VH-VL binders against Flagellar basal-body rod protein FlgF (flgF). Designs and how they scored, part 41

Target 1, 245 residues: Flagellar basal-body rod protein FlgF (flgF), of Caulobacter vibrioides (q06171)
Amino acid sequence: MDNALYVGLSRQMTLRRELDIVANNIANANTTGFKVEDLMVRTEQAKPAKTLDGSSPVKFVMDTGVARNFTQGPMTKTGGDYDLAINGMGFFKVQANGGERYTRDGRFTTNPEGILVTQAGAPVLDDGGGQITIDPRLGPVTVGKDGIVSQGAIRVGRIGLVRPDDLSTFAKDGDNLYRNTTNTAPQPVTDAQIHQGMLEASNVQPVIEITKLIEIQRAYESVAKMMDNTAELSRSAVERLGKIN
Short names: E, the ipSAE of ESMFold2; O, the ipSAE of OpenDDE; V2, 0.75 times the mean of E and O plus 0.25 times the DockQ between their complexes.

## First folded at step 15 (VH-VL; framework fv_latikafusp)

Design K129 (from K97 with heavy chain S100T; at its last look DockQ between E and O 0.89; V2 from the best seeds 0.00; counts 0 for: pae E 3.9 > 2)
Fold by OpenDDE, look of step 15:
Structure K129 (fold): chain C 245 residues (1-245), chain A 122 residues (1-122), chain B 108 residues (1-108)
Amino acid sequence: as target 1 above (245 residues)
Amino acid sequence: EVQLVESGGSVVRPGGSLRLSCAASGFTFDEYGMSWVRQVPGKGLEWVSGINWKGGDTRYADAVKGRFTISRDSAKNSLYLQMNSLRAEDTALYYCARDTYGDWRYGAFDIWGQGTLVTVSS
Amino acid sequence: SYELTQPPSVSVSPGQTARITCSGDALPDQYAYWYQQKPGQAPVLVISEDSKRPSGIPERFSGSSSGTMATLTISGAQVEDEADYYCYSTDSSGTYVVFGGGTKLTVL
């Protein structure tokens, strides 16, 4: 089989994956704390399959993983007492899926027990890894820029704000959660601030993503056409040979 | 007492340079974003430039972009505005202001200086 | 460019309620801040985050926001409230900040 077909197929597979990522970005353009993703791709040379026209090395396009852009999303006001936004590089600590997880989604609330939780019900953890309990009898909650949670004059906790040494070690774990893939714990953050009454919007830029989508689709079609043409040429060649014999 | 005191305002010719200073006292300077705001006498407030609490993020109004440089010195609890290529339209009273947060974009200017007058005239 | 629009002037009799409006496209997503400036003085923050009153600000000052409009309300305006008032906000992207054009409040 023609090397062009293999190369085309490889490219087509990568493009499909890119399409899925871009589509996911677009779908989450309005998701609180969502970070835009991009497919990392590389080109590798490989030995060609046995073909009639030579043994030139072929280049295959392969994905190397998904890169997340953790740039700051715009912060939007909500006025919610439990809505928190991080300005800077850091993550909220939550207890979910059997362990410590991290999120930029600051849509928090209290459960019936008074525990601060995510919308999914996962406890938000303080800087010590403990739960934060709110007592409605103590009055409204104030969260300082340093993450200190207070009710009146009473300090009830400090929001756990942490950052890994390498952001690439954070893997998606559903529900706007990240998990640490290493054995090294993320460290407390001291150079970011928390804004109560605000949420961080997605850093997805819809126009850019739509543009990418169009480009990917065009590329996909181009590759498909190339493959069809190559296949046709091969068929024609075989037919010609058959006529000679 | 929390206080900001501007200085450095003077009369300069067009094309000249001037450095404004703002001395902060009474609070932890490095915890707050800072801004320069100017006001032409008898006119409204105009945001000029901002710097976050870490000094790593600076922004400028379009009118001054490329000409003005905002900076801060934590050791001296001071905010600065280097103004180059001054124009007549830069004539104004310049205020330094503290943001309630570390980012001037989010929060209020809760503390203001009394301003320093910059006059650009031929 | 992002802009905040204020009426150039508002007049009110002593004891009456003054309302100063601020219009901006980003106001649904961003907080409005209000500053009072008296002649020869630096601005003073009177309302934060649409409706929060800083300590030391009289209770007659209040703020609200709805849609693309923020409003500073002075209930029972006093002669001492005569000043210029400016709204302040950030654009939706968080890239630019801007003051409104200012409103001169006259208390007759």
Scores: ipSAE 0.870, ipTM 0.944, lowest interface PAE 0.5, mean pLDDT 93
Fold by ESMFold2, look of step 15:
Structure K129 (fold): chain C 245 residues (1-245), chain A 122 residues (1-122), chain B 108 residues (1-108)
Amino acid sequence: as target 1 above (245 residues)
Amino acid sequence: EVQLVESGGSVVRPGGSLRLSCAASGFTFDEYGMSWVRQVPGKGLEWVSGINWKGGDTRYADAVKGRFTISRDSAKNSLYLQMNSLRAEDTALYYCARDTYGDWRYGAFDIWGQGTLVTVSS
Amino acid sequence: SYELTQPPSVSVSPGQTARITCSGDALPDQYAYWYQQKPGQAPVLVISEDSKRPSGIPERFSGSSSGTMATLTISGAQVEDEADYYCYSTDSSGTYVVFGGGTKLTVL
């Protein structure tokens, strides 16, 4: 009974974490460049433990974090000269929160000084780590597939793309940004292309996530009912033992 | 001189197999996505299959999925289409086309070959 | 199973303006491209990214896109413009590409 209660509570905690992740995916189904997440679980078989009924093995599940699917989201056209999408594995570099941050969100604009910035005002970094400055007097901005930023025949700079050796080292940092959790700098990318006039949509599939939400809620209710039944059996047994004499 | 030359089209029986080739010259083959596009004589264009510049991403029209395989060979600057389980409706002129980007679905086909005719008949 | 719908034919006199339409549900989110195909020849790209004219394409060719409809416009059509015209785009998911059914332009 007590073992069933502890297993049930552990399952509810895992289901609650899974629910939070699915809810976040749904909330970001329309967020530019968002990458769908899932709960990473690993199992490790525990050694047998003695129960009130005798010796029986138990198994528990460890929540080891979030798995993020970096599969390319669909690219959609926009009317913006400063809208960029990455086709392939790579991230834009931006200067935010006191350091370099990384994003798949290519919604850029210029600030009053002409510096290329994100929607939140963070400078977009070139391949050398410097800012990119646009002079409105030089005409329309062109960004080539190699990231070279031009105004007419004049090269203004180059948007460099980077990727870590291991994508698990990128953690969420808010504002649709990732931070590098290691001391190893991300490497320049040679196998991705930039498309001006497009944005990468979220790779979340809302119907799939809503189906998961419903299944998780039903599983949670089922575990809660099992725990209530276990508690009632324990209460009933205590009441009957209290009448024995 | 940028050029694409298809070859390998012939007459084949239903259920048979055929491999088409497309030889590329005059450009850096490894920078571009590639596609096969077919046209039944007297009818419109139909996209058949595409492959990205590295060859790791391939796509197929529903009508050919599971029967056709697109591939590329960077050493030979060549694109291939392996066609298995051929049907009468696969009879068409098959074009090789280069995309302006490294991925065939996000740009234009700016260079086309002359086409190679595949006829599937008893 | 995404489709692009074009009229089967358009007829104009030399010097008139020809307009060829292409309808598709994904066109608000995806660029349209236009190809000209003369008899016995491979297609030639005449309009890129809704409205951009490639080098070597006469100025009489222009393109636009609004809502679910893209339009190829040939101002002052010439007899040599007689050809089949195809629009081309991707589906809403960005997974597949498709050509329209084609429009035969006749210049009498």
Scores: ipSAE 0.389, ipTM 0.708, lowest interface PAE 3.9, mean pLDDT 85
ESMFold2 (binder alone), look of step 15: mean pLDDT 91; pTM 0.926

## First folded at step 16 (VH-VL; framework fv_latikafusp)

Design K130 (from K125 with light chain S93K; at its last look DockQ between E and O 0.54; V2 from the best seeds 0.66)
Fold by OpenDDE, look of step 16:
Structure K130 (fold): chain C 245 residues (1-245), chain A 122 residues (1-122), chain B 108 residues (1-108)
Amino acid sequence: as target 1 above (245 residues)
Amino acid sequence: EVQLVESGGSVVRPGGSLRLSCAASGFTFDEYGMSWVRQVPGKGLEWVSGINWRSGDTRYADAVKGRFTISRDSAKNSLYLQMNSLRAEDTALYYCARDSYGDWRYGAFDIWGQGTLVTVSS
Amino acid sequence: SYELTQPPSVSVSPGQTARITCSGDALPDQYAYWYQQKPGQAPVLVISEDSKRPSGIPERFSGSSSGTMATLTISGAQVEDEADYYCYSTDSKGTYVVFGGGTKLTVL
């Protein structure tokens, strides 16, 4: 009986963790570049797959028992000159937290110095690891599908787009950033395109997440009930024994 | 001059197969997504299939899914559409079109061929 | 499925402004593209990304988008502008692409 309670408690803990993950997904359903997460205990192994529509491959990253789905999110028009969306597998390079970080969040802007930065103020890095400086005097910025940043006829730089060999090596680092957990540098991406004036929405499917939430809650309640029943049985047994002695 | 030229259109029987070709010239073929768009005479445009410029990702309209296959040969600067199990409703003028980007979903078809006519008739 | 709705026909007098509308639920989130097709000819891109005019397209052509509606505007319509016009866009998820039903513009 003690074992049953222990197992129940363990299950409850897992379910609670699942709830937190799902809740976080739902909370970030409208977060630019956000990637949906899932607890790996429900999945034996993260395997590459295709989306239901076959449009993009599904890649999973395990992080402390959590799998991150890096499937392509929908790209939404914004009309912003500095809004960039990646179509394909790749990440923007940024300088943050004392090092190179990666993001799918293409909400960029310029700081007072004219440097292209994230909303948090982290410089967006070019393909060479340098900063990209915009001179307002040169005119509006154009970003080509290949990531080349131009002002008029002047090439200002090229957006750095990279991808690790193994997506599981990318860990969350806050503010929609990822950090490389290995010593191997991500490689330049040449088979993805950048769309100026668009942003990648999260790949969270709210309906699916809500369904999961409901299922997890039901499971939690079921386990709780089981534990209560087990505890009651144990108490009853002890009481019976006490009466015999 | 940037140009697309379709070929391969002919008269075929229902259930038959046909392979359309699109020859590209005047631009770097590998840098662009490509699509097939068809038009029934006197009717509107219908997107048929698209292929990504590098990933090779392909997409098909529901009406042709499982029957048509889009492919490209960079060495020949050519786009192809293998059409199997043809139906009467597949009768149309088939255009190849260049996507300004590599994706038919988010790019513009800035270059079109003149089309090749496919007729499926018993 | 995603659908774009256009009026089947629009008529305008020479020199007047023609407006062709395209309605779609995803248009707040997705760009619209416009194509002109004259009889016996292949389509020609006349507006990209709601409002961008490709090179070679006359300045009288313009595009706009608001809410669920994209609009192709031809200011000072000319007889040579008589053609079928199609809008093109994708759904919000980027899963489906579709042409509108087309609008026949008559300039008389």
Scores: ipSAE 0.753, ipTM 0.877, lowest interface PAE 0.6, mean pLDDT 92
Fold by ESMFold2, look of step 16:
Structure K130 (fold): chain C 245 residues (1-245), chain A 122 residues (1-122), chain B 108 residues (1-108)
Amino acid sequence: as target 1 above (245 residues)
Amino acid sequence: EVQLVESGGSVVRPGGSLRLSCAASGFTFDEYGMSWVRQVPGKGLEWVSGINWRSGDTRYADAVKGRFTISRDSAKNSLYLQMNSLRAEDTALYYCARDSYGDWRYGAFDIWGQGTLVTVSS
Amino acid sequence: SYELTQPPSVSVSPGQTARITCSGDALPDQYAYWYQQKPGQAPVLVISEDSKRPSGIPERFSGSSSGTMATLTISGAQVEDEADYYCYSTDSKGTYVVFGGGTKLTVL
């Protein structure tokens, strides 16, 4: 077996994962609150294998996970009473998938019971973990910068923002949601605020991601061609020796 | 009565320094963002600097960045603008403005002071 | 750097409708705010978030935004509405905030 083919295959697998991540970022360039992803890579040196030039270290590149950039995306006006954006580091709490989930996606609406919900129907939680119920008879909803929800003079509840001590503890949970991967509850936010009538855009920069896509595809094709050439040379050498002998 | 009162405006030479103060009353100071807005006599309004109500993050117009420093003292209900390396183009009436959302980027200035005049003259 | 463009002057007769425009590339994505300033006085907020009228502002003041242009409308302008009017907004990322150059409304 050729050492170059093992290294090429390992590189090709890493490039495929990078391609999938970049493609997902591009697909979500217009997804409210989306946070751009990148591949975390580390290198482990493997024990030497026999090589044509004697023993030498062979390096394999390993995928150790996905990093997410939580830099705030631009805030864009919508005028919608149930559109909320977070200015600063924080997440909305929602009730989904059997527990608390977290999101930067502030596209909310009411269900037939008047409960404030996400686009997927998950209840938005107040600062105490309860639901927020809007009575259509009480007039338009106002959401203040501290998350207080009111209808006229009546306080309906307060949307609580939370943040983990370490953002790496939040993992993707589908439907633009994150779950907490630890037993440590996220803490209430002290330095972020809510803007009603705005939404946070994706922080994906499409030109940068398209450039990455092109670079990855070129690298993938280059490795594939090198592997094909090496395999053809090996096959040709075996066939030549078989025909002669 | 909700009120903002600026003070500290005076005549100063180019390259000099000056500290403006803004005393707030009649509202909970910590619930609002604050900004400085200036106006050259006979000219338009120019945003100078702002401070976020919660995070304390600050921002400066490019024309004053590195020379001016905004700060607040919640115990004294006061906003400050430290102005260094003053230039002739800094001559203006300086207003203190309350920001209803708490962040200059997304909020409205619903309360203004009467201004304090800064003159930079040789 | 970001800029909002207003006409320098608008003239109407009393009882006519005044329209003051404000152009900016980020206005499709960002709210506009309108301030009235009479001579020797501090500015007064008359329209918030494109179209919301603060408490105490007469009903003849209204606002709208479409595309890259925000408009302050004063229906049935009165002599006391004669003032300078400024729009205020931010760029698409919220990095720069600016006032427009101002529009002198003359009601005569």
Scores: ipSAE 0.641, ipTM 0.824, lowest interface PAE 1.9, mean pLDDT 87
ESMFold2 (binder alone), look of step 16: mean pLDDT 90; pTM 0.923

Design K131 (from K125 with heavy chain R98K, light chain S93R; at its last read DockQ between E and O 0.75; V2 from the best seeds 0.77)
Fold by ESMFold2, fold request of step 20:
Parts: structure tokens; C-alpha cells; sequence
Structure K131 (fold): chain C 245 residues (1-245), chain A 122 residues (1-122), chain B 108 residues (1-108)
């Protein structure tokens, strides 16, 4: 009986976390390069517990983390010389937060020193881990599909795309950045291309996320009602036992 | 010199099959998207099918889906269109076109062949 | 099915400015491309990515895109510019590419 209440509380906590994730997805439906998230939940068979009316296994649902869908978002035009989209499975490498970070957000600009940076000022790294410096005297920047950055006939660098062996090793690090949670460096990629003048849109589908929101709220209310009914039944049983003497 | 040369167009009966070929030269064949575009004589251009760089994703216009298959052979620098269950409305001049980008959705057809004529008649 | 709508024809005198329009709901988010096709010839790309002129295309060709409309402009049209012109772009989802119905430019 008491196990049913603890299972209900555990379920409500999981549902509240699912709700928070769905709300965050909706809030980021227009965030460049955003990847939709889902709660990674697995069922585990708990050790059997005996009940007053027989032996039945009690199962707990326990979340194990956040799953992220890295499916390519649509590419949309901007016309901006420093707007870059990645077509394929890869990430830009930037220098931020004391180390290398990774992003699908190709909204770049130059700082006063001419260094190619993110909107937050983090340097975009070339395929060798160095900075890319743009000289305003050399004319407009061209970025080829292979990532070669040039100004006219002069090559100024090459944006190197990387990818981890396992995407689950990338964790959110704020400012639309990911950090590598392992000691294994992400590998360079050659099976993705860059497109200058475009940005990758979020892969969130708002109608689907709103539908999830409604279903989560209904499930939460259903669990709350089940828990209230169970508590009422337990209280009634105690009252009847108290009258026996 | 960059060029595309189509071949394999002929007269076939309805329900028949035909394979078009496009020989490419003068560029790194696998690094670009490729498409077939058709044109009924005296009418406009219609995209038929596309294939991404390095034999990636393929797509088909609704009118040909399930009947046509696009493929490339990197060793021969050749693009193919296998056309099955041909219909009278498939009668057209078929162009081979190179995309300027690896994904046929996000570039321009910057190189075209001269086309190969397919006629479907009884 | 996504469509790009062009006028069937545009007529100008030599030296006048020709404007050919192309309407499509996805054009705010997707680049437009313009192809010239003369009788018996393969199409030739004349404007890339809304407004970029490929090498070898005369300076009288220009392009723009605003809202759901892309425009090909030929300033000072020449007799040799008489051709069919097609706009081309990707649909909203990036699923297919689509040609417009074509516009016959007559320079007389």
C-alpha cells in the first residue's frame, strides 16, 4: 500500500522533469542549432516485495539522463557572410569556458582584433586548433563547402568540423555550446559540408511538443488522483480496524 | 573542361524500362549533388530526382516515385536513372545536372548536359 | 505540393528594363536561382542565391528577393536576352526542389 504511494511520487517527479524538458524545447523552437531533448527513462524490475494481498513485483521508473536528438534542423538563408550552417553530422569547435567547446550555432562575427568569434565572443577554431583572423583590408570573406576561409585569393584558414564517436558524450554547457565529457578527443569529419549565408534552425517541432505537454499534464493529474484514492482507502481501513475492539 | 554527357534515351512502349546514363568529367564527381531534370518539348523544366554527394540521400518527384531509381558509380564518374513502368507522360528530354553544392537542396545547377530524349508511345 | 509562380511572358523593347517575378511561400527562408534557356539549348544559371551573378554573366542581369517574391532584372535588355527564364528554389521543409513555370522574355 505504502509502496503504491512511493511509486506514485516517483512517477510524479519523473513527469515534472519531463514537463520541464518539454517546456525548454518549446522555448528554444527558434534557437539556432537547438537540438530537441527528451528524458531518458528506463524501467527496472525492482526486487519483489510482499504485499498484504499477495506477492507482486513492484516496479520503479527511474530516469537515467537527458537524451538529445541531433537530427539536422532545416537550413534557412540569411545572406550574412559570417553565418554558417553545417550540412551533416558535425560541430564547430570554439574556445570557451577554459577549453574546447562545440556548437551547431554558426552565428559568427569578428571581434576588434579581426578574430572570428561566436556571438558571445568565443574564438572559432580552425582544424588545427588555432584562431581564424580576418583582415578587413582583404575584402569579403568566402567560406567554401570544405570549410576553407578565404578573402579573394588568400586562404586565411579552414574551419574544422568534429564529431564524437558517441554523441551522448556531448553535454550541454550553456550559450548553445556542448562540452566533451570524456578524455577522448572528437574526430575530424569529412562527411559534412559548410554552407555560408545560411543558419541551421532548431529541430523542435512545436505542435508535437505542445501535444507532449498536454499528455504529461494529464498523466500527472491521473497519478495524483490515484494517490489520493489510495490514501483514502488506507484511511478507511485503519478506521474500521480501530473499531474492532 | 567540365561537362556532362547524357545517353540512353530512346523510344519505348508503355510499361517498358530504360536506363539513362550521364558521363561526368572535369570535376571531382563525388563531391557534388547530382539531379535529373526533364522537359516535355515546348514546356517547362521539371525536377525528377536528386542524389547527394558521396552517394548520400536520394529523392524523387511524386510523379516518378517508386518507378525511377537514381544512382551513381564513382569509379566511372557516371550518374544513372533507371526508369521502370514507363508512361506516356514520361516522354521528355532528360537533362543531367550538377549541383554547385553537395546537397542538391541547397545549391544551383551550374553545369547541365545537352539532354537525352525519351519517347514513350505505342 | 510547393509551387513557384511566374508570369507566362514579359515583353520589352531593346534598351528597356525587364523584370521577371517569381512568387513562393518558402522564398523568405530559401534562396532563389534563375536560369536562362534559349531554344534548343540547355539552361544556363544567370543568378545564384537571390542576387549573386556567376562569372561570365553580363552585368545587366541582377536579382533580388523580398518576402515571398524574387525578381530577376535585366537592365537595358538586348535582343540576345530573348529566352525562357525559370526561377528555382527549395520548398519550406527542404524536401524537394521546384522550378517555376517559366517566363518567356520577348525583346522587340
Amino acid sequence: as target 1 above (245 residues)
Amino acid sequence: EVQLVESGGSVVRPGGSLRLSCAASGFTFDEYGMSWVRQVPGKGLEWVSGINWRSGDTRYADAVKGRFTISRDSAKNSLYLQMNSLRAEDTALYYCAKDSYGDWRYGAFDIWGQGTLVTVSS
Amino acid sequence: SYELTQPPSVSVSPGQTARITCSGDALPDQYAYWYQQKPGQAPVLVISEDSKRPSGIPERFSGSSSGTMATLTISGAQVEDEADYYCYSTDSRGTYVVFGGGTKLTVL
Scores: ipSAE 0.707, ipTM 0.853, lowest interface PAE 1.2, mean pLDDT 87
Fold by OpenDDE, fold request of step 20:
Structure K131 (fold): chain C 245 residues (1-245), chain A 122 residues (1-122), chain B 108 residues (1-108)
Amino acid sequence: as target 1 above (245 residues)
Amino acid sequence: EVQLVESGGSVVRPGGSLRLSCAASGFTFDEYGMSWVRQVPGKGLEWVSGINWRSGDTRYADAVKGRFTISRDSAKNSLYLQMNSLRAEDTALYYCAKDSYGDWRYGAFDIWGQGTLVTVSS
Amino acid sequence: SYELTQPPSVSVSPGQTARITCSGDALPDQYAYWYQQKPGQAPVLVISEDSKRPSGIPERFSGSSSGTMATLTISGAQVEDEADYYCYSTDSRGTYVVFGGGTKLTVL
């Protein structure tokens, strides 16, 4: 009985976390550059729990972390000169939170000094780690598929596009930013392209997430019911024993 | 000179197979997505299939899914379309088209071949 | 299924302005492209990304997009502009691409 209740409680905790992740995915389905997340779970076969009534066994499930899916999101036109979308595996470099950070959110603008920045005001970095300054006197900005930024015939910089050797080393750092958790710098990418005037939408699939949500909720209710039944059976057994004595 | 040259079009019977080829020259082949577009004489353009440069991802129009296979050979700067289980409705002029980007979905077909004619008839 | 709708034909006199429309639900989210096709020839890109004119295309060709409608405009239409014109775009989710039905432009 104790084992069944423990396993049930553990499962409920995991399901709750899954629910939160899925809910967050749904909430960010329209967030530029957002990447869908999934809870990684491991089932331990050695710790099965059976209900006292002989119903379906419940397996112990362990939370092993969150996996981020970096698959390509669809790209949407905006017509904005500073809106950039990455097609391929890569990230924009930005200076934020006291260091180099990475993002798929290409909603950029210029600050009063003419520096290319994120919506939050973080400088967008070039391939050399420097800032990119736009001079409005030089005319409109053109960004090539290779990331070269030009005003007229003048090259003003190249958008820094990088990729870590292992995507799992990128940790979320708020505000649609990622932080490199290793001492190895991400490497420049050459097989991704930049689309000016477009933004990458989230790779969340709302229908899939809603389906997951429903499944999680059903599972949660099922576990709850099992726990209630187990507790009731135990209580009844104790009561019966008390009456015999 | 930037050029695409299609070949392989012929007359085949229904249920038959045919392989189209497209030879690219004058540009870096391994930077761009490629597509096949077909046109029935006197009718409109119909996208058939696309292949990305970067991911190699392939996609097909519903009308040809499961029957056609698009592929590319970087070493030969060539695009291919394997057509199986051909139907009369597949009769058309087949164009090879280069996209402006590595992803055929998000660029323009800026270079076209002259097309190769496929005729499916009994 | 995603579709792009064009008028089947447009007629203008030489020197007049021709406007060819293309309507599609995904056009707010995706760029429209325009192709010109003359009889017996392969299509030629005349407008990209709603309004960009490729090199070599006459200045009389222009494009615009608003809401669910893209428009190809030929200012001062010439006899040589007589052709079929096709709009092209991707669906909103980037799953597939579609051509419009085409518009036959007559310049007489």
Scores: ipSAE 0.866, ipTM 0.947, lowest interface PAE 0.5, mean pLDDT 93
ESMFold2, look of step 16: ipSAE 0.641; ipTM 0.823
ESMFold2 (binder alone), look of step 16: mean pLDDT 89; pTM 0.916
OpenDDE, look of step 16: ipSAE 0.840; ipTM 0.932
ESMFold2, look of step 17: ipSAE 0.665; ipTM 0.839
ESMFold2 (binder alone), look of step 17: mean pLDDT 88; pTM 0.908
OpenDDE, look of step 17: ipSAE 0.845; ipTM 0.933
ESMFold2, look of step 18: ipSAE 0.665; ipTM 0.836
ESMFold2 (binder alone), look of step 18: mean pLDDT 89; pTM 0.911
OpenDDE, look of step 18: ipSAE 0.806; ipTM 0.910
ESMFold2, fold request of step 20: ipSAE 0.703, 0.701; ipTM 0.851, 0.850
ESMFold2 (binder alone), fold request of step 20: mean pLDDT 88, 88, 89; pTM 0.901, 0.910, 0.912
OpenDDE, fold request of step 20: ipSAE 0.862, 0.866; ipTM 0.946, 0.946
ESMFold2, last read: ipSAE 0.700, 0.667, 0.672; ipTM 0.850, 0.835, 0.835
ESMFold2 (binder alone), last read: mean pLDDT 89, 89, 87; pTM 0.912, 0.908, 0.904
OpenDDE, last read: ipSAE 0.864, 0.866, 0.865; ipTM 0.946, 0.946, 0.946

